# Ledger of designs, part 4: VHH binders against q6dbn1

Target 1, 243 residues: q6dbn1
Amino acid sequence: MRCISCREEYLPRNAGTCKECYVEAGETEEELKREIDDLKAKVAFLRLSSSLDHGTSSTSRSFTDVVLIASEDNAGSPPIPAHKSVLVSRSPVFKAMLENEMEESLSGTIKISDVSYDALRTFVYYLYTAEACLDEQMACDLLVMSEKYQVKHLKSYCERFLVTKLSPDNSLMTYAFAHQHNAKHVLDAALSQIVENMDKLTKREEYMELVEKDPRLIVEIYEAYLSKQVNTAAGGTSTSKTS

## First folded at step 1 (VHH)

Design b6 (framework vhh_ozoralizumab_d1)
Fold by ESMFold2-Fast, scan of step 1:
Structure b6 (fold): chain B 243 residues (1-243), chain A 125 residues (1-125)
Amino acid sequence: as target 1 above (243 residues)
Amino acid sequence: EVQLVESGGGLVQPGGSLRLSCAASGFTFSSYWMYWVRQAPGKGLEWVSEINSGGSYTKYPDSVKGRFTISRDNAKNTLYLQMNSLRPEDTAVYYCAKTPYELFKQLYERSFDYRGQGTLVTVSS
């Protein structure tokens, strides 16, 4: 067997790497973990939250002056207490809502439509901590919320995550999603993925649905493909990308 | 910073048509969802149309669906509302806005941010 790290020969029981590289990797991992823990402690010290989940009832002890309610969960979810000052400093949309003596500022309640309790709680936690655990669904939910409430850093964070999850199998629906929510980085990456796999486009079950519901998206895909083809033809070969 | 200037309103007879325009400046127009909202005399603000940043998605309430068409020209930073088969109940001041629809639903009258000056549409015999 050959070590995958240093490419030197090793005993088979060293699990695909030589003993020396395995020990070095373990030492580096322990050092990085200690550094990560130190940085987390520093970030926790600098933020308004106490390194606890913002969605816990303990936030009620910090003189919260507003509650947020997720309306998608049919009123079964608890309200999320927050501080107007934090919402206003993180989102120009919340600033407009809360500083102009609107009903939300007067009632102390913000109702957010078309969002799950978990997504809203994670969004609010991000406003306090700049931390969020993402999977594909949460990244999509938070991207929508970051667009609505104009939280640019969170939008960029979600876009970077979604780009890493792109595949030929999800690129068409990801393109449609990105187009609806002005997610330019995801949009460009998804379009590139689709154009590279045009032979699969018409075989997708989503293809006919998009042709019927939003033909502009399909036209844009074909236009991008034709543009690439014209540039390739002008260059004389399929390997040429000059215009 | 943000400026929205509506135009194209006027007096029309029932069944007539008008095209409203909104000239936008002070922000990256192509990056924002845009909205048309109206206020009839003695009534609150009513959402009448929305369009996404790229123009591929539009939405209307049942009261205007099939009669009104929202569109945009991102090269000219201009939003449009084509109004056909106008009815007396369409009489209102029409405003161009960049606030997201979900946020607009949650705001009360006269608190809508980045709304333009408005253009009056009167449908009368």
Scores: ipSAE 0.000, ipTM 0.099, lowest interface PAE 18.3, mean pLDDT 75

Design b7 (framework vhh_lunsekimig_d3)
Fold by ESMFold2-Fast, scan of step 1:
Structure b7 (fold): chain B 243 residues (1-243), chain A 125 residues (1-125)
Amino acid sequence: as target 1 above (243 residues)
Amino acid sequence: EVQLVESGGGVVQPGGSLRLSCAASGFTFRYYALYWYRQAAGIERELIASITSGGKTNYVDSVKGRFTISRDNSENTMYLQMNSLRAEDTGLYYCAASSPKIWEQYLKSGHYDYWGQGTLVTVSS
């Protein structure tokens, strides 16, 4: 029998597709599910966005049941209206917060500390639409928020973005940030970049500050560098047992 | 050896244009937020334009539509294109760079702010 998708021959005891085509179909199904969720979220956000643009519109705004307030900015920042159902479906942390008899659930107000209005608005927009416009600062802000509110897809998206922006000039700062916020993919990529450019490490503006404030980060860099030097030397002659 | 050096200031007639440059040396400002401040005689220094590492810009209302901030990371230089200049635009223009907020907020190590010496812009008939 031949696979319906790729025409590869396989045993007839399994109807339909070969394993490889079955895996590809599963990946396509996941993509389509994400597109449907995104479209649903966009429709919900368009209603919310209309309420925000025209502050006097009462009909759409009356369907929001919670407001979020950014705490970093001056008290003049406007509250961000949202739907509890959207927050709960996108974040297990918001679910725990809003489904219990917590102050936020009772007051209908969520205060978020150490976040700018722009970052909070972009985060909420992401919860509705699964889209966010990233620059390096926004990617860092949203990565922290995605860890705090356990939004795994957003964390992965921000990590991939930050990895594309890695250079010898930002790798030490990016490494320190990733270490602080458990961003493993960024951490590994930044460490590799630093180790390849060790001559620049002590020339970085942030080097001495990190030596004083978090010497563990610097020690880990030197340890990784030494390990790579040993492995590189061994690879030139014979296989080394390093661990 | 960290410096920000402004250039491009001068005397221009109302309605004229000037382009200011701010060159960084001793550090790579690629990941820094960059700013133009203006100080008129007897008035506090005010932020007039900003640009993030990703290119997002912000302006005070009085210059919006007339001034354009831009950055060239390959040349480690920031620009301010000033069009339709008015007498009230007269002042000393400073460039500034601020380290990524993640340093202060997440690493708890503070941040670094760098300032230029300023360049004079005079709009006179």
Scores: ipSAE 0.016, ipTM 0.302, lowest interface PAE 6.3, mean pLDDT 77

Design b8 (framework vhh_8pnl_2)
Fold by ESMFold2-Fast, scan of step 1:
Structure b8 (fold): chain B 243 residues (1-243), chain A 124 residues (1-124)
Amino acid sequence: as target 1 above (243 residues)
Amino acid sequence: QGQLVESGGGLVQPGGSLRLSCADAGFTFSSYAMAWYRQAPGKERELVARITSGGSTNYADFVKGRFTISRDNAKSTLYLQMNSLKPEDTAMYYCAVGSLKELYDRFLAGYDYWGQGTRVTVSA
């Protein structure tokens, strides 16, 4: 209890100290809930990997039953050997591809379009280990792959990393990218940063290009900005900025 | 375009060396992957080499052992060191942004942010 009014049985009223105690407790609770959810997701992901690899990791690596190939402009990227059982346990998309009589199941070859060798290699490594060294490029590439192959844990991991890399300089491009790939957490964070820095929006190199190619994204930004201004002018509203 | 400026091209004898440079406006260089592409007369544009923001490199088989891609984030400059040049290396060389900007360009219907290019001619 950090204020006189906090001694009351019911929630404190609008006293400054009581309000601060209440707000602080709420923020800590939200942080702990998020951390617990993250840990639960990681444990669930790792448990499946450990079960598949337990006691046979060395021999499993020697007896791969599928290869993945990055299909991009540079010919000759080496095939990446993998195990169908690992891919199936990590991705419902790979499960559908490999358990049904699709071309990939019959040929033992999976061609992944629009991805670099480095990104594909790191993606496969993540499916085995739940670990990846991320920089901004790798996080974006892996986020696209995680959406395509429905690897929810990896998508969340990449989104958290990308949020830490948001700046006024990359927020417009990041917003467009997140919108394209249904990356809600990155989308919300990027939009918030754009709205905080509206004076820079029209100074972005990509602004005019987005106006021409996808004007709805620009309209959404202005609508979010206007909603924030209206809520700020109303003084005391608790209405969500995104509604 | 107008965001990337290539330089360093020229006429060189077979077996010679050349160093290409690509200067960025400096806005986001250190956070992006970068690549060198080339386009020979009458052919499609092809990837020569890529470098991630962290420095990991990937090369086309036809240049492995001869070309080295590198970056200087402090100078916002991408380099391509070309050794043991062959007549087949004759092309217009372009630098391009990878990673986030490449994905963004695909989102905008596959528009690549290319520079103007620098011409490399390998002949006697």
Scores: ipSAE 0.000, ipTM 0.190, lowest interface PAE 12.6, mean pLDDT 74

Design b9 (framework vhh_h_nbbcii10_fgla)
Fold by ESMFold2-Fast, scan of step 1:
Order: structure tokens, then C-alpha cells, then sequence
Structure b9 (fold): chain B 243 residues (1-243), chain A 130 residues (1-130)
């Protein structure tokens, strides 16, 4: 019989979907429930914010209670006004900053180091709207920020985007970036692609650069390849000699 | 073996234009793995000054205030070449111009200055004088 989800054939006595598709469907259902709850909270907040608009000229001044500043060496980026309630609901890191007696909670100013103004503006916009326009640079910047501020849905979105950019020609460098920034989904996809093309690894222009810059990554690639060979051999041979 | 080679420098009159090119070898400009690229300059007796930077996609650019509106940075991934179009040149633009490349750096890291870049060209001299 065919699996309903993946259309894989299996024994006629079995009904429904294969085990892998069934588990995947259950995980997807739980993730969707969490996403719906997050969106409900955002909508509730936006409706509350809108319903409190009794004076047109006073809205942003009265209801924004924090400003974010991109803390770069180039002074001149404008502050980004925001609501503590939105930041707290979207990020456990901002929650820790703003619900405890930290300087950011007391001063109403959050200085974010090592981020461009454009990346910070896009990040804050995402916290309000769950929307972000990505190119490769923005996906990288937002992935780093989403890891730092524990915004899991944005991190997943950026990883999915970066996976669509994977090719045999860029998989080695993408693997290095993903490893540096704990981007597990990108890391696994890039590593899989490298391992499937091991005959080309030493022929890549980037190979010697990575050997010099981070030899650990090259060792991990070879270890993953060896592990795959061992597991393939173990999984492919279910026969032992009978005595 | 990453190598960057600049070309296009020379003597130009004030108000003139030059286009600098930076040919890269040992890596590719394509895809997400594309290097972050930038231009720096060094006037006699001065340190390296950031001029312009461009993201891997080419969608984001940075310019120093002194060159904003006059210079344009661009990249051609098919030719593995970085460009700097310099218009309305001034005497103070006289410097050795260097192209620089770094893997996996954000525009913010590029903006931090020369320490953010791993690979450098040998430089090309631009002289703006009458």
C-alpha cells in the first residue's frame, strides 16, 4: 500500500500512512498550534494598541515605552521606537532585560551591539508583523539576531531561505557559516550535500582556506562521511553467518 | 589561494571620473557562500579608511559619508569582479585604493573597518590633481 503523505509502497495489511509521515504530521500539528497562539497574542496586542488611539498626535509618544539603538561605530542611526510588551512577548531575552531590574528596563533604552540599523529595523518590524523581506545578507543578519534574542520562528524562516540558496558550489562555505552560528537546519542540509559530493571536496577553491581557518570543520566533514559509510554498511547488511 | 587584483587607477582632473576593478581568484562571488566585498583607501601618511562595502547578494551597500552620492560599488558575479565607479572626484580622494574580501561577514562587520576583512589586493593609486 502507498503511504498517504509520501506515496511510498508498503505491505497491503498496513493501512494509512507510513510511520515517518505520521510522526512528521504530529510534529507539524504541534508547531502550527504554537504559531496560531503566537499570532493570536500579536493580534490581541495590535487590537489593544489600536483601540487605545483616542488622540491622533499622542499615539506613538504615549504608547511607545522603549527605544532601540543600533550600537555601531558610525553614529547617526535613528532610534527605533517600540513597545516593551511586544518585545517581551516575542523574545525571552528581551523579557529578561525588561521584566527584571536591568538598566534597559529602567532607562527605556536598549543598545544592541554588532548590528546594522537596517537589520535591527527589519528585526523589530518582524517582531510586530511576522514579516521580513530577505536577501542573502539580511537572512544572515537576522539569523544571527534571532539566535541571540531567541526568536525561534524567525531563525527557522531565515534557515529555510538559506537552504534554498544551497548548491554544490556553496555548500562548504554555507556549512562553515551555519556551524559558527548554530544554524542546525542549514548545517545539516549543507553537510549532507558535502558528504554526497565527497569526491569534489578537495577540488573546491575554499577547501584549503577552511583547512587553515578552521580545520575542525574539515575533520567533522570526514568524520560524518565515515559515520555514514559505517551506518550504511551496518544498515545494509542484516545477515550474519549462521553457526 | 585567494587573490585580489585591482586595476583602473591613474591620474584624473578634479571633477573627473574613474572606474576601479577588482578581479578575484581562488573563490567565487556566487550564491550564499559569496564573499563580503569592500573598498578601502589610504592617503599618504594616513591609515586605511573604509570607502564602500557590498553584501553577498549585492542588495545592500554601505558608503562613507565623504563619498556618498559620488561613488557607486557594484559586483559582477559572472566575472568574479568588484567595481567602484568614482564620479565628481576631488583632490582629497587622492589615495591608494584597496579591494578587500571576507567570508561570512555581515555589512556591520565590514563597516567595523579593515580588521573585518581577511583578504586584500595590492592596491591601485588614484591621483586627483590638475
Amino acid sequence: as target 1 above (243 residues)
Amino acid sequence: QVQLVESGGGLVQPGGSLRLSCAASGFTFSGYSSYALGWFRQAPGQGLEAVAAISGSGGSTYYADSVKGRFTISRDNSKNTLYLQMNSLRAEDTAVYYCAASPWKTLYEQYKGPSAYDYWGQGTLVTVSS
Scores: ipSAE 0.000, ipTM 0.189, lowest interface PAE 13.5, mean pLDDT 73

Design c1 (framework vhh_ozoralizumab_d1)
Fold by ESMFold2-Fast, scan of step 1:
Structure c1 (fold): chain B 243 residues (1-243), chain A 125 residues (1-125)
Amino acid sequence: as target 1 above (243 residues)
Amino acid sequence: EVQLVESGGGLVQPGGSLRLSCAASGFTFSSYAMYWVRQAPGKGLEWVSEISGSGGSTKYPDSVKGRFTISRDNAKNTLYLQMNSLRPEDTAVYYCARDYYDSSGYYRPLYFDYRGQGTLVTVSS
């Protein structure tokens, strides 16, 4: 047999990977883990100035050149300090806003509508670290923001999280949310879940609400179901050979 | 002012039971579906259970199905979660949450507009 990794021959009684490649894979894994830990430490160091280092009682960011403010519905929430260089590197929307002599570039203040302070804080944190602690609500809020500010990596991160929380019980409403916010990965996964459980569709409490508010979504579900039945039947014929 | 106040959390051994309560005020309790959601240390929120405004419909994820029971007393504006056969992985802060009932949107299972401060449940020996 040939080792699947190095393509060197080894004794056929030992299926899979030879011992040398197994050891090499283990060494590569440990090296990558060490590099990940080093990067996490550097990211943590560059994230913010601590109150302990500056003798203050609050967490602060030194030499920030812009502040973000949550909507007027969150009046009284503190401004979130940030760096223009980080915002423009992560978002083409912020780049356009800050590099084209717009009012926000001159004032150093960006007002963001229809967001909570916590969602905005988490969004900014993600732009610095590529990490966020998600629950379903936060994932939805950040997904909406990622679409508005064109932060594709955050959108993918939120979609991956929402797919892991998908169940027969939440798939219909998750489908509706994904459709409204152009979340294609979540949309496709939710639709597959619904189609696999079609006998339960009309028994959902949410079904009649969607029929009233957005009947096209229901039509799309039925169309997808019919297409799957046709494709499944067509796939069966491919198992036969003419030999 | 909408308020949700959870209670009943504590330390329990694996296989044990706990009953959580949520006292609701500031809205017509019977008009809203209610949720229990939890957050384990270092993890995101996980939906645990849902109950309709009338109490006629309940939903659970597979992780707690058969072990947890959600119920409500609309006369007392109180939501309950009976937790049986508790496991170490059930260790989390448990939150009571209100559905977005008066919204014209479709985000009910993924949108809740009020959540309490939470009650800690620790399952360990």
Scores: ipSAE 0.000, ipTM 0.094, lowest interface PAE 19.3, mean pLDDT 73

Design c10 (framework vhh_h_nbbcii10_fgla)
Fold by ESMFold2-Fast, scan of step 1:
Structure c10 (fold): chain B 243 residues (1-243), chain A 129 residues (1-129)
Amino acid sequence: as target 1 above (243 residues)
Amino acid sequence: QVQLVESGGGLVQPGGSLRLSCAASGFTFSYKGSYALGWFRQAPGQGLEAVAAISSSGGYTYYADSVKGRFTISRDNSKNTLYLQMNSLRAEDTAVYYCAAKYGSSWYRTLSPDAYDYWGQGTLVTVSS
């Protein structure tokens, strides 16, 4: 018999020691589950229904006072009705726009460039509900929108998703994207992936163009690689390294 | 020396199909290029509209809502050529179609004409009965 917490092997007569460890672990687990349930209830209470939510009973579904329109370059997409109060509460950029810009406030129309209708619709839904269904393209689009409109939690959510999709094949592209959009979590993860696969770096389609247009990104990769090698060599003082 | 040349435009009946091609010279889509490629159109009285885009790897594609399910973008790096297959054409698809190449990996900027480094001269597509 072994105690799951302390990993000591016990004779059957010592079973009481393992039970004590199990009881304490079970109490902590129950406390954490209760806290999770409380947080879920609070999130559900704070969640707003948007004008895009069919089948939900909410006063927030009606009385929209602004419409958002995706890019002039995507003509023919329907306007997205929203509430100024929700936009202002979720984004300091929308707050500045709607409180200080008389034109947007008076016209009731916000035009957003460089965004697809699907991305804008999902972004607005997130501002009401804090929920979004991501694929790699949507995560990239919403990450950029979350930076532009300063929606920190959405940016973090998109970064966590993109990190799960990292591979040696996409890490250089992802690194350049993350660098451009100040996505620190994705940047660090992509850089680590590249450094672990340095023998593939010069074989990437993106490599030569980045050397010509964004050479500092390539220099930063080599600097990170050299730093890792130096730290590995410095580990010579470790007793475990001699074996 | 850098050039993008569109071909395949013309007059078609509503419900018809066209395949546009964009041949690049002076740069390559393959090993040395990190180019996202896109199709933009300009209809009479409107600004440039993003129609479709494809990433450097070909793994990501974008389509405007008005063309989803009807148009297909593809690239052939070995032929240094970008394609747009247009099916179920409508009168509202009448426009000058431009191919464009954007250096870099930022997918967000694929919808912005200002982000594109190289442009074709355009090919006219007219859908009329």
Scores: ipSAE 0.000, ipTM 0.216, lowest interface PAE 12.7, mean pLDDT 76

Design c11 (framework vhh_ozoralizumab_d1)
Fold by ESMFold2-Fast, scan of step 1:
Structure c11 (fold): chain B 243 residues (1-243), chain A 126 residues (1-126)
Amino acid sequence: as target 1 above (243 residues)
Amino acid sequence: EVQLVESGGGLVQPGGSLRLSCAASGFTFSSYAMYWVRQAPGKGLEWVSEISGSGGSTKYPDSVKGRFTISRDNAKNTLYLQMNSLRPEDTAVYYCARHKYYGSGSYFPRYGMDVRGQGTLVTVSS
């Protein structure tokens, strides 16, 4: 059994729980990163304490008043405790949900569909700290969540990350993903990558699947390619010649 | 070149245990959800387990829940399936598979697989 690098999954309250990774790495850089995580945890705690102190006769600054549950997870995944004040201040969607006496505000439980426990945990961590450690999977998951819950900075952060990972080999997949989730910055970058490599489009495994399931995406790619040709051409060079 | 190489299959008695391994190469292993799928003789492919890129989220069908455990070592680019309390109906060729796309959502089937290994045979009999 091996631990994964815990750099992806630090909650402020859990900064010291990755002892196995620490022992395995043994690096000064790892020690400094842990100290940075501890300082971030302290800052997050102070920010949370300030939010909870708004009002008279608060009996606990660390008391959570809502739990979030990932409905796309295994049956054993624990609820994620959180503070309504933090969720409301960070997301207009949570604000509407929790301040307008919706069912979630009354029950103290928010069920979030189509997310893994890892993604939800990292999303909540971001709401508290404004930080998230991304890989390609997490960037996609958090991008979807940031669009759904209207967390604009996180969406931009995830899009910038995904753009750095674009290649001819993943651009068609990334374009389809971006189109589905209104990720305009990623969509434009992926489309540019595809258009620059049009000779490879029909050689992709995904090409025929998209033709069958979502042909409009393929049409949009060809339309973008033709538009680029028209903008580059001098006069009628973009049209078929009459012999 | 993306490659998945399964190992660890063999003959085992009912009630026994077996651990399968899958060595991945040619892609960023931690960026993809991974699957174990199986195909029993004369049957179609059956999903056996799913694990997220980080390893923090796992899913199982009721047929193997509580008996099988999927795990991964991203530092070694290796996927594992620990199989306990094996039954004759678990007899199948087991494949390691990479999810076709990263990220959550319903755009493509969750069980859509881009790459599969050659498989490893597990036979549960006396």
Scores: ipSAE 0.012, ipTM 0.243, lowest interface PAE 9.1, mean pLDDT 74

Design c12 (framework vhh_8dlx_2)
Fold by ESMFold2-Fast, scan of step 1:
Structure c12 (fold): chain B 243 residues (1-243), chain A 123 residues (1-123)
Amino acid sequence: as target 1 above (243 residues)
Amino acid sequence: EVQLVESGGGVVQPGRSLRLSCAASGFTFSSYGMHWVRQAPGKGLEWIGNIYSSGSTFYNPSLKSLVTISRDDSTNTLYLQMNSLRAEDTAIYYCAKEGWFGELSYRYYMDVWGKGTLVTVSS
């Protein structure tokens, strides 16, 4: 049998690696574990406490100087107390908003449109802790907010999560969402899945909805498919191109 | 075509409970958030709550202790469980599909509504 790592011959009982490579890999693994533990300790040290710690809004946190309100909640959801210094350090959009002596800076109130209380609460918690529990809807909500407020790491985290949830059943609507919100990683992954399943495209219930509401997206899908087919056909007639 | 059909309404006595259903067809139900909205006689629309595709729920705070929203993606059905019904709960109840994927507010982004089911709370 050959070692997977160094390609050296080994006895079959060495579990896919030679003894020497196994020992070296074990030493590297222990080094990486120590580095991970150090990084975890550093992240824990840098983590800030938010007014939302312990899963509920808390007004007992001291020195809050701003409140955020989800303005799309008709029922008047509770305001979320926060610190201007934290918002400014985490988001260049909040920085610009609060430094320009705009109404938000003067009133101490930031109204955020097109967001549920649950999504806003989770977004604010992430700004303090870099932690968010995602499901598909929350990942979409937080992706929209991370794009609007330029929180690049959260956007990346949400995109990675959404890519893991891609299926033939949701890829068309996920593509439309990603296109609308400049989510390039999700957009590319969704488009690839659609193009690989073109035989199913016109059979999706969402297909006619997209044709009606945003026909440009459907044209873009067909253009991507044709581009892939042209490249495949060009390679197929030449042994040099298909090798 | 996209269709939502509410059922389970009727005349019910105060203090009783009632479960409304909304049967969805013509779209991938599991991929969309769903909402319940009601309209009492002579009043405007009142948002009850929503359930995200994940199963997470958010409720109107004035109704949170009295209602539960759930979904069954295997049968494309949305439910509204109402407990301790009062005369002021008399209304036409609508289910509604969220608009484009990721749009959040029932006020702006619901693009498909059912025809409604009437609930009358009286003796």
Scores: ipSAE 0.000, ipTM 0.160, lowest interface PAE 13.7, mean pLDDT 76

Design c13 (framework vhh_lunsekimig_d3)
Fold by ESMFold2-Fast, scan of step 1:
Structure c13 (fold): chain B 243 residues (1-243), chain A 124 residues (1-124)
Amino acid sequence: as target 1 above (243 residues)
Amino acid sequence: EVQLVESGGGVVQPGGSLRLSCAASGFTFSKYALYWYRQAAGIERELIASIYSGGSTNYVDSVKGRFTISRDNSENTMYLQMNSLRAEDTGLYYCAARYTSRWYYLTEPDYDYWGQGTLVTVSS
């Protein structure tokens, strides 16, 4: 279901028209228009599949041939029924997994580790509808799953959302998370936020934990800070004399 | 059942000492950063001491040199040694734990487990 907090991400403007400069109009507009039309056709197909759900649950679909199970939650979360055809169309990882599953004569079971039921349910719903309701926690969970299952559009969607939620207070945690999960856009944005607020770095409660756990990340932050100072002075003449 | 249980609180005279303990059941400390929070009457809860999985510690300025945080992973217990106690140290003391591999953006509170609190009163 759509919520007010994620509504803007479903608008075409948020998908591709956020540019610093509009000088590159024309070629980019044509490319984005074609991508939008392709995505709309794909969403319409997936939405039709979602409409075949007969109201027992948003995840209970008729004629499912596979179930997914979240293993992080204790043995109380229901299996999530799905269609193999949808999974293989949306994820090259599921495609490889299901094409090579020779011994399964009945509807198979896919056990997914280190994921909550709510996150897995939202991920499956996205595969069917190309829609997800995000908060910061769900965006992080779905980013991890999109990287694991190679769902590139969902990863980009989650990264854009997380960048809008960056602040000096969450940037160190966000940087460490992005580094761990190869989220380059979030990583670059979080690093910029940290170096703009370096006076706060050593006062964060997470700072000492990060120094112990992964000191290279702290070194990278200091290196980025020093590079920014040098780059800020760049653009002048090699001669340091003025007037 | 997963829980943190604080003990060692009580009434003590100014200048006295107390040792607080925080014992975990249902999980092991070795993968957790551990924290002591204090809440005094009429003021917000504040972080006073931290100890990370590698043994590094941090303290709020008002307790530096007086309080010492330590952990014993084999006994699944964390300690707070409080010396030279002042009236301002009166309050409920809470322990908290946070799994070190969890670097998701979490809304407050971002801790995995909290204790129920133990009361420390510094008065005659």
Scores: ipSAE 0.013, ipTM 0.235, lowest interface PAE 8.4, mean pLDDT 74

Design c14 (framework vhh_8pnl_2)
Fold by ESMFold2-Fast, scan of step 1:
Structure c14 (fold): chain B 243 residues (1-243), chain A 123 residues (1-123)
Amino acid sequence: as target 1 above (243 residues)
Amino acid sequence: QGQLVESGGGLVQPGGSLRLSCADAGFTFSSYAMAWYRQAPGKERELVARITSGGSTNYADFVKGRFTISRDNAKSTLYLQMNSLKPEDTAMYYCAAETIFGVVTYKSHYDYWGQGTRVTVSA
């Protein structure tokens, strides 16, 4: 005989060995692993095929009915074939664009400004697969696109990534970026890090640029710092009573 | 949209040979890099051989000199010629098609998979 948990062999006389070797944490871990495997299989089943093939005869078999073009200064970037049905299902902005008689719907071409080919390709791939490989720049680019096209899950994914990359060195610019693009989770995390490192705020090169371009952001940082100091000084249930 | 159908599996003795075929059921075969994967019980799927749209081939070390991958774009068919089969080759064999972006940008993402064909090497 063998104990199921530890897989040790034992004589029949030691019938209780498996119960003595039982570890709830191990059973929970195995259950969670099975759940993860099941979810991965389900995601793979629901995943749509990529339309990013290069065959000249592939269009008739893939049934793409629209192309997307990145218009950031790369005139040589290839168009990205896609399906209108996928775009409208993933983005209410694409739905409005393609279901109405707009130029994009009539021409079968969507020109997207101020994005690189790599960012656009990654964005389209995400709409088909819900997968994207992120670095800090790609996460910023995709966050901007996810806000513009209202792809909420991608926005959340990019925000989680950016929070893991926060440092005293980048927190001020990350805060400004998050404020501009309504990235609340990044905004709150960046603000907290700035407030925890206030002595470094005026030493950042970006500080003077923000004072010039958007002084309200700097005021909001100081206001958050002062609020934290007041709350800290007050203590838990202790209040000063002075008239 | 595309569907891959594998065939040619079966039971063979050690040292024997099998030829696997993978036919498409409606995608543009000639534009894709194609691969054979295998999965033995209790193991993850592993790459056996890959062939690009241009015909360049790559093999796993454990099959070099024994297996040959080839494609016939006119017939939309991928092949795996398996020679000198060993008990360790016993697995479900899968055909896969991938875009150039799958391999280069996001690791080995394959857009189309088949249901597999079983190969058993036993005395």
Scores: ipSAE 0.000, ipTM 0.080, lowest interface PAE 19.3, mean pLDDT 74

